# Designs tried in a protein design chat: miniprotein binders against p81326. Part 127

Target 1, 226 residues: p81326
Amino acid sequence: MLHFGGFIMEINHISKILEKEREEYIRNKVEEYLKQGFSKDDAVNKANQSWRTYIGHRIQDVIYNLLKKFLKDSGLKVTTDKALNNRNLPEELDKVKRLIAINYGEYLFLPDADVIVYKVENNDIKIIAIISVKNSFRERRFETTYWKLKLKESPVTSHIKVFLATPDKDNEISYKCPNGKPKKMRIILEYELDGIYFLKEDFEETEKAKHFGKIVEDIIEISKKL
Short names: E, the ipSAE of ESMFold2; O, the ipSAE of OpenDDE; V2, 0.75 times the mean of E and O plus 0.25 times the DockQ between their complexes.

## First folded at step 10 (miniprotein)

Design zb1 (at its last look DockQ between E and O 0.41; V2 from the best seeds 0.00; counts 0 for: pae E 8.0 > 1.5, pTM E .705 < .8)
Fold by ESMFold2, look of step 10:
Structure zb1 (fold): chain B 226 residues (1-226), chain A 82 residues (1-82)
Amino acid sequence: as target 1 above (226 residues)
Amino acid sequence: SDEEEKLRELVKLIEWLAIMYGKSPEEAKFIAKIIKDLAEELGLEVEIEVRGNRIEIRIEVNGIKIRITIKDGEVEVEIEEK
């Protein structure tokens, strides 16, 4: 019914609408925490943390559901790191987990991969891309680049594309040189990652920094080479 | 008309919201509020009813009555003229 690009325009609108609901959400959460015995200052801090978690999870859910919907007819499947951490994994997901796990001696860890795109051919699984969804870059600013570098260290995982998807509400990485000075975080993320996909209209577009509406076509194109 | 264009925009946003939400009664209640706010921004008058995870939206534009139903991420649009 709807062109994928048209959905992306509406996503930018949704972020703005969710901000309208922020004040009521914060007020209700402060009341809840005050009833639990927290001081006013603690209740406000907890309510703001709750809001950040809520809106971050909703943006991740939007990205997951959109990719699942628009990649289905291309034979591509989508899962999440949360699904891979379940104790009773279906065989298919257990294979996905093994294909992205990184060995640290006696320990085996999954990279931080919010959304994973893969394909299945005759019970063989090929990981296509990992999408990290970030609402803010205040802490652990280069976590996504660390995982890209770890995946590049092995020929078995070096083909996996690592993308960053973000609304970047606070304009932390939207421009390379916003005041005539290079923005270190944007420069390094764009250099190291395979792509940055913005869930907004206002950013500096480059070969790697694109509107989120391009991600489906890019993933399909990559999958044809594998 | 301008109102018909606004209605098309609202329907697109509703379809997007249905993809994202609509799995639980709590989520249905929340997106119903978002839909009402969207309609007000567009200058459209809507009636919204929520029952469990089902949302029914009734809109009248230029004598055309439209019913939109959202359930389990699926959207059905019916045009009801008299």
Scores: ipSAE 0.013, ipTM 0.361, lowest interface PAE 8.0, mean pLDDT 78
Fold by OpenDDE base, look of step 10:
Structure zb1 (fold): chain B 226 residues (1-226), chain A 82 residues (1-82)
Amino acid sequence: as target 1 above (226 residues)
Amino acid sequence: SDEEEKLRELVKLIEWLAIMYGKSPEEAKFIAKIIKDLAEELGLEVEIEVRGNRIEIRIEVNGIKIRITIKDGEVEVEIEEK
């Protein structure tokens, strides 16, 4: 049993809650589409498609809230790229934004950073980790890897750990070599990233591929070395 | 008892809900609805009140009245009456 912040990480409970959320979401969307004049079958199909998009954001929010809660006692702070996507930022977040920026010569751009973990010491900000949250790998398989490599190119950002968190419901990266066939995506992601954390029980565990419950401890340990 | 076990399960689910969701009034209403659905699935009758970002859940199990409060991601369980 994985304990963090006084709680036992129980994926089953999270899954159960998300399923209830799905049921409610689908119900509401079906009703909405019926009111728009769609048939029942079309409404259900459209609702399910909508859910596939929605659940990605939902998992990101869940992970954000989990990290925020369980890292709080360690004095670590958590933010998101969404929170940084503002012209008028508090000083602290403005500094965070600048410290994760990637140089492209005349331009600075931010990496995809679903969750950002940082600490404040003596009014100085240190970025600890960026967590990319992926529900599925259909469209942008190596995006997180690209950002990790870009962050490594600068002494300002080279220390930032980049983690991937995923439920991997379709088992796209859960195993390295299922049935004797190498999963290219798993192998590359695990090689290039600092860690992969699974919000599931059924996966091939390695030094870098762990249960999500370990991410808090790993981040805290990293933070102590900075 | 079976009812006590169900209550323990519900409390655990509520604790996770409190962590998983933010603390906005909108989220509180959403959480309240999920709690109701979960309670019903467990065969528990609950009364839920939402005040801003505060959720109060009242349940009676084996003659004991229990109040569960969710606020700012924290859960408090109180026995009101035995």
Scores: ipSAE 0.611, ipTM 0.856, lowest interface PAE 0.8, mean pLDDT 90
ESMFold2 (binder alone), look of step 10: mean pLDDT 72; pTM 0.634

Design zb2 (at its last look DockQ between E and O 0.39; V2 from the best seeds 0.00; counts 0 for: pae E 8.2 > 1.5, pTM E .667 < .8)
Fold by ESMFold2, look of step 10:
Structure zb2 (fold): chain B 226 residues (1-226), chain A 82 residues (1-82)
Amino acid sequence: as target 1 above (226 residues)
Amino acid sequence: SDEEEKLRELVKLIEWLAIMYGKSPEEAKFIAKIIKDLAEELGLEVRIEVRGNRIYIEIETDGVKIRIVIKDGEVEVEIEEK
C-alpha cells in the first residue's frame, strides 16, 4: 500500500487549524502588549516572537498525538524526549532512554529526539525512529543531521531512523534548486537524514521529502523490517 | 455515500482536535468554531453545543444519527440507526 488511508487529507486540515490558532494568538498577544505600554510595532513584533516559541511546542504536541493515535493499532508506541527526562521513569521508558543515548566517552547524553517511536516485544525494546520537529531553520540548521551522524557511530543505535518534520512556512528547505540555484540546507538535510516530512502542500517531493501524511506508513514499513 | 465519507472525515478530524484541544472551556470554544467551519467546508449540517469544557456534536444523515462528546481529549461516539 503506498499511502495511509486518508491521512494526507487530515494533515492538511490540521495545518489550517494551526493557522487559525496563530491569528487568534497574535491578536490576544498584541492586545496584551499594548496594555503594557508597547508601541503598536513593538507589540506586533513581540507577539510574533511569542508565537514562534509557542508554535514550536504546539507542532511537537500535534505530531506526538497524531503518531500515538495512528501507530497504536500497529503495536508501535510513542514517547517524547520531555517524557524521558522525568526523574522517576517507568521501567519501559528507562529502557527507551538508555537505548537512544549517545556515547561521548565517559558520558551519555540523549539526542534531541522530540518524538520517539518504539516497539515492545517480550519486554525487549526496539527503537524504530526519532522525529525532530523544527518550525524554523534560522538557528541550529543542521542539529538533526548531527544527531543522525552520532546515532550512526554505534551498532546499538545505527539502525534508528532519523526524520525531520517541519511546516517550513518560509520555504527555507522546500525546494532543492529554487530558480536553478542549489539550496545547500535542503540538499544536505535530505542527503543525511532518513526522511523529511512537510506539514504543508507546497514543496518539492522526492523519495526522502514527503508529505507528513506518509510518515505513518513509512514507520510501519520500517518496523516490519527490524 | 459522499455524505457518509465526509462524515467519516469530519469524525476523524474531530478526534484529532480533541487530542490537541479540549482541556478547558476556552479550548472547547476554539474547537467548536473550527468544527463548525470544517462542517461548512464539507457541506455537512451539524449541531454543536459547548457546555464548559465539553463539546456536544450531533450530525444526522438519511441513515444514522451520530452524537459525539469531547472532553479532556477523549471522544465518545454514539451511533443510532434510523
Scores: ipSAE 0.012, ipTM 0.349, lowest interface PAE 8.2, mean pLDDT 78
Fold by OpenDDE base, look of step 10:
Structure zb2 (fold): chain B 226 residues (1-226), chain A 82 residues (1-82)
Amino acid sequence: as target 1 above (226 residues)
Amino acid sequence: SDEEEKLRELVKLIEWLAIMYGKSPEEAKFIAKIIKDLAEELGLEVRIEVRGNRIYIEIETDGVKIRIVIKDGEVEVEIEEK
């Protein structure tokens, strides 16, 4: 049991809550599809497909809220790429947006940054970490790695840590060499990223691959060095 | 007692819900619904009232009355022994 911010992280409780949310979501979607004229079986199948997309966003929100809560006492702030996708930003968020931008010559683009952790000191903003949240690795398997490498290319962004957080329900990256066969994705992600944090108990732990409960401590430690 | 254990579990779940979800009134209503479902699964009777972004929860057992207030991700718990 990992204690952070006075709370014990219990993945089982989070999973239970998300399951209740799933049940409600599925129920509502099934009803919606039935009203559209689909059969019961088709409605259930469509609802399940819809949930697979929805849960990805939900996990991002959960992780955002967790980090926001547990980093608050350390004076660290948390935002999201979604919050930065506005023309009119508060000064603080505008600065955050500029400090994570990647140079492509005539253009600046933002990396995929589901969660951004930053520090404000004397009106100066320091970006500490970007957390990419992945529910599944079916699409864009190495996108987070690309952004990490791009961030390294500039002295402005090279210090930014890039973490991956995932429940990895399908065990796509939970183990390096299951049955003696190397999992390319796990090996590459672990090599290129600053850390992988699992929202589950059943995974191969390494120096870079840790339980999600450790992410708060790691971020705080990094923040002290900046 | 089995009932006390269930109550402790529910309180813990409520604490996590408060952290996991934001502070909007819409989220408060959603949380309230989940709490109700969880309580029912545990066989506990709960009364829930949502006022804006605040959630008021009352749980009553034979031995205790618990009042919980969720506000801005914080949980306040008051226990009254019967």
Scores: ipSAE 0.595, ipTM 0.848, lowest interface PAE 0.9, mean pLDDT 90
ESMFold2 (binder alone), look of step 10: mean pLDDT 74; pTM 0.670

Design zb3 (at its last look DockQ between E and O 0.46; V2 from the best seeds 0.00; counts 0 for: pae E 6.3 > 1.5, pTM E .709 < .8)
Fold by ESMFold2, look of step 10:
Structure zb3 (fold): chain B 226 residues (1-226), chain A 83 residues (1-83)
Amino acid sequence: as target 1 above (226 residues)
Amino acid sequence: SPEEIEKLRELVKLIEWLAIMYGKSPEEAKFIAKIIKDLAEELGLEVEIEVRGNRIEIRIETDGVKIRITIKDGEVEVEIEEK
């Protein structure tokens, strides 16, 4: 059996693996773009842009598969926003979608809910947590807090825990008061969200800011109280 | 030796991580196989790796121990046999 906490200790190996994948991906992609007639400079720029999109999806998929595997023995189910946008939803997923959707008059939108954890009890579906996966904080830095605040406005959704999972490669939110100065982004995210889970070792750990390896235990504990 | 057992433990941990991250398509299995082989060489281990679709079989022989690791659809099975 795989031990989740020990598994996360190997994040430095993952960085090496991702760098090897990036090098091969970019090399192959540059060759493709050169054959399409792009200049060397344009091919490199397009390859790097393609990689950023690819790696974002990769991280989200990893988190989905990890939670799906380690939560199943606790009777918890996991889905994604991509699955909820499919054309012909099974009845169970249609209910999940309706339980997290936010009404904006004549429009209905899903929050930024890359990964959704729920359980089924006696034909009832209970949404336990929504995990937003952020690879960087250059744009839409506080979108996850917006969705948490919207979910808190309704008694139907106010119980849903909203977590942020991030590698935070550029250390944008890793420390609360670097050099004695409050980091606004980290402070607001930690205050408003139910938890921040880091996919790395070097960050300031608090009651809400934790190693990603703790997320399974936290979700299971929350599910027992619902 | 204890050092070889420690290296094998590290390799198995990484293989379990790779299986969860990758290993759902023939292309991902091919990528994982490259990484596992490179890492085994870095650790000084001799390994044979066979990839069939999205299934990966890893065979390691040491002093009197044969280890077979099978990866399929994110699942890892480890069989250890004394010879």
Scores: ipSAE 0.020, ipTM 0.463, lowest interface PAE 6.3, mean pLDDT 80
Fold by OpenDDE base, look of step 10:
Structure zb3 (fold): chain B 226 residues (1-226), chain A 83 residues (1-83)
Amino acid sequence: as target 1 above (226 residues)
Amino acid sequence: SPEEIEKLRELVKLIEWLAIMYGKSPEEAKFIAKIIKDLAEELGLEVEIEVRGNRIEIRIETDGVKIRITIKDGEVEVEIEEK
């Protein structure tokens, strides 16, 4: 059990809570689809498909809230790409947005940044880390790696750590060489990223692949070096 | 009973995580309240839940003990009164 700002990281409790949310979500969606004229079996299948998309956003929100809570005492701030996707931003967030932007010549674009951790010191903003949250790796498997590499190309952003957080329910990247066969995606992600944090217990731990409970400590340590 | 105490401990832990996992909006408070109710029912506990804005108050009454749990701004306060 990892201690997290006075709390013990209990993945089982998180999973239990999310399961209750799933049950409610599925129930509601099934009812909606039944009203639309679908059969019971079709309604259930459609609801489950909908949940697969929905849960990705939920996990992102959960991670955001966890980091916000546990980094607060360290004076670190947390935001999201969604919060930055506005025309009118507070000055602080506008600065954050500018400090993570990637140069493409005539254009600046933002990396995918589900969660952004930064600090404010003497009215100066320093970006510490970007956390990409992935529930599954069916689509855009190396997108986070692309953004990490792009951020490294500029002295403005090269210091920004890029982490991946995932429950990896399908064990797509939990092990490097299951049954003696290398998992390309795990190997590449671990090599290119600054860390992978698992919201589960059953995975191959390495220096870069850790339990999610360690992410707060790691971020705090990084922040002290900036 | 020891069994009831364990159930209560479990529920409190779940509530603590709920308070952290979910935001502080009134809408989220209502959602959390619903999840707490479902979790309590699964544990065989009877709970009364009141939501006022982003504040959630949970009351649990067992033999000889009244527990009041308050969730506000991601923080959980627990008050125990002996009957």
Scores: ipSAE 0.592, ipTM 0.844, lowest interface PAE 0.9, mean pLDDT 89
ESMFold2 (binder alone), look of step 10: mean pLDDT 73; pTM 0.657

Design zb4 (at its last look DockQ between E and O 0.75; V2 from the best seeds 0.00; counts 0 for: pae E 1.6 > 1.5)
Fold by OpenDDE base, look of step 10:
Structure zb4 (fold): chain B 226 residues (1-226), chain A 82 residues (1-82)
Amino acid sequence: as target 1 above (226 residues)
Amino acid sequence: SDEEEKLRELVKLIEWLAIMYGKSPEEAKFIAKIIKDLAEELGLEVEIEVRGNRIEIRIEVDGKKIRITIKDGEVEVEIEEK
């Protein structure tokens, strides 16, 4: 059992809560689609498809809130790329946005950064880590790796750790060599990224592939070195 | 007692809910609904009141009145002895 600021992370509780959310979401969507004139079977199918998209955002929100809560006592701050997508940002967030920007010559673009962890010290902002949250690897399998490599190309951003957090429900990257066959995606992601954190119990643990419960302590440790 | 164990489980779930979800009134209403569903699964009867981002849960276990309050991601449990 991993302790976070006095809380024991129980994946079972999180899963149970998310399942209840799913049940409610599906009920509401089914009702909506029925009102639109769809059959019961079609409504259920559409609701399930909608949930697959929705759950990705929910997992991101959950991880954001967890990190925000458990990093607070360490003085670390958490934001999201969504929060940075504003023309009128507070000074602090404007600085954060600038410090994660990637140079493409005439243009600056932001990496995909579902969660950004930073610290403020003497009015200076230091970016500590970017966490990419993936529920499924069906699309954009190596997107996080691309951003990690791009961040490495600049001395301004090269220190930023890039982590992947995932429940990996379909076991796409949970094991390196299941049945003796190498899983290319797991191997590459683990090699290129600074860490992979699983919101599940059944996975192959390595130095870089850990239970999500370890992400807080890892981030805090990194922050002390910056 | 069996009811106390169920209550402990519910409190744990509520603590996670308080962490997992934000502090908006909309989220509070959503959380309240989830809590109700979870309580029902545990066989616990609960009364839930939502005021802005504050959630108050009332439950009676083994003759004791228990008030659980969720505010700003924090959970407080108060036992009122009859």
Scores: ipSAE 0.601, ipTM 0.851, lowest interface PAE 0.9, mean pLDDT 90
Fold by ESMFold2, look of step 10:
Structure zb4 (fold): chain B 226 residues (1-226), chain A 82 residues (1-82)
Amino acid sequence: as target 1 above (226 residues)
Amino acid sequence: SDEEEKLRELVKLIEWLAIMYGKSPEEAKFIAKIIKDLAEELGLEVEIEVRGNRIEIRIEVDGKKIRITIKDGEVEVEIEEK
């Protein structure tokens, strides 16, 4: 419910638009596959698989664009892992890249950091938060928690907030104790991460598990404490 | 009025759409179809024109002609009385 420039960030608006995007995407892909000679049933199945891949990249773009829009007036800058992997990086982004890299002796790796929020003060760059976007937890289930733990091990990176953003349509982490039993994945993710932000309405809300609409306010509050 | 409230909701959805897509004008025809679907769901009749990376939406509400323009991720709403 954070208000910027006459806008209210509400997950219902984002979800509504993404559903209309899905409908149009599927329609176009079915037509495309039919022209390639697939049966109707095969075309529909392939279109749905294509959407699952597409939505992963799309949600990352949405989060980037939203944060860039709503954080700009707070003096916060936003970049992506894609931008950091380009050749001939601007000096500012090269510094951002070095400030989030994890040292494994002879090797340096970037954490799972789809979207990075930082600020520049007195010629210094301060990394505020890293947001990892996950559409499904069937593979790399705890990748984000691993990277949070690694960031905690260095004084240089231990302040960096690590958030997970997810639609979680299959309810893999939406509830802590479904049917009275602790859900290991939800419990561990919530314990280790600084926050989980859901791009849907139906989940168990806690101090760390919130509607995605709260992420801008949370990032701004964190940045003011640094 | 009920139409004015529906128009406000459509404008909010358009502003969110512009933010979500950022500066992706090459997909203007795709974006225009999404806007048309959103307007139809709200029960609003709109005319949509796409010129390159510019999307123009025209609608009449309460005797006023409203023009909504999307260009380079920016949304402008103007009242054009006729």
Scores: ipSAE 0.507, ipTM 0.812, lowest interface PAE 1.6, mean pLDDT 85
ESMFold2 (binder alone), look of step 10: mean pLDDT 73; pTM 0.655

Design zb5 (at its last look DockQ between E and O 0.85; V2 from the best seeds 0.00; counts 0 for: pae E 3.0 > 1.5, pTM E .764 < .8, unsure alone 69.69 < 70)
Fold by ESMFold2, look of step 10:
Structure zb5 (fold): chain B 226 residues (1-226), chain A 82 residues (1-82)
Amino acid sequence: as target 1 above (226 residues)
Amino acid sequence: SDEEEKLRELVKLIEWLAIMYGLSPEEAKFIAKIIKDLAEELGLEVEIEVRGNRIEIRIETDGVKIRITIKDGEVEVEIEEK
């Protein structure tokens, strides 16, 4: 059983809701593609492809909404990379953007920071953590570690905690030595990042690899020390 | 009772839905359909009304009327004996 901001969280509630969302999404998409004249097989294939893209963004939205809700009373604020790239950027978010930007000589780039947690203290903004959300590790598997290393290069960003949140349904990083062989991706991610938070029950728990329900408590604890 | 347990489960699912989706007016219509599907799976008959970003769910069971209101991520449950 996971405890989350005063709620008793059972991982099955989230997965059950997401499964119903998948069923409805696929049904609607197949209907749309059939109306466009695609064959049944093509419509199903296209709907499944569409879902794979959609579910990645959906999990990010869930994490954003959870963190926003459960960090609110602790005086912590939450934003996203999408909000930071908006053409109409409020001054507070412009400051957040500048505080995480990486300098590459003539160019400034934002790290891929799906969800960003910060606080405002005496009109100053302090970035607490960024959370990278990954559904699959087939592509860009070490992107999150690259950004952690870049943030460590400057004293103004070196304090920022970098977390990875994942359902890891295919067990790509769930265990350090499955079948007796070291899993390179799990070992490197756990070594370099400040934490990995799993949206499932079946994984090897360590000091840095935890159930997702611990993330709010961890962020609050970190914020009190900054 | 068994029906009370089903009602508790539906309320838990609704609370998580309210957190997970944020309930914009467009999302509210979609979410209401998901709530209907979940209730049917549990064997509960529900009436759902959507007004903008507000969802109202009404259930009558065991001589009890239950009204669940969802707005801006807040969930309110009202119980009345019939």
Scores: ipSAE 0.312, ipTM 0.718, lowest interface PAE 3.0, mean pLDDT 83
Fold by OpenDDE base, look of step 10:
Structure zb5 (fold): chain B 226 residues (1-226), chain A 82 residues (1-82)
Amino acid sequence: as target 1 above (226 residues)
Amino acid sequence: SDEEEKLRELVKLIEWLAIMYGLSPEEAKFIAKIIKDLAEELGLEVEIEVRGNRIEIRIETDGVKIRITIKDGEVEVEIEEK
């Protein structure tokens, strides 16, 4: 049982809530597609496809909200790449954006940073961690690893921890060597990243691969060393 | 009692909902709908009012009246024994 600010993280409750959301979403989308003239079967298929895209964003939002809530008492702040995707930023967020930028010579680009954790001390901003949220690994399997390696190349960003958070519903990276066969993706991600946090119970736990409930404690510990 | 257990479960689910979702007015309406669905699955009758980013849930059983208020990701539970 992982205690966060008096709450025990129960993945079962989160899953139950998300399932109810799915049911409602599918119902609404099916109705929408039926009104557009699609057959019932086509409407259901299209709704399910739409859900696969939607749930990815939803999980990202959930993780953002969880981290925001549970890191608040530690004085840590949380933002997102979406919040940084603006020409007119508050000074604090503008500084955050600059501190995660990767140098490509004539250009600066931002890593994929679904969630960014930082602290403000004496008007100085320190970036603590970037959390990449992946619902599935069908596309861009090693994108997070690329960004971790790029961040490591600069003394400005080399200290930033990069974590992956995933429910891994299809068990793509939950186990290293199921049935004696190495899962390349799990092994590489675990090796290159600072941690993998699972929003599920059924996975192979290691020093770097943990239950999502541990992420708050880990981030707080890292923040104390910076 | 079975009913008390259901109520405890619902309260727990509501607490998680409050954490999982932001509390914009749009989100509040969405959360309210999920709460209703969850309550119905548990066989509980609930009255839900949404005012901006504030959700008020009223549950009445044979033994207790419960008022749950969700605001800014925080949940307040008031229980009155009948």
Scores: ipSAE 0.624, ipTM 0.853, lowest interface PAE 0.8, mean pLDDT 90
ESMFold2 (binder alone), look of step 10: mean pLDDT 70; pTM 0.607

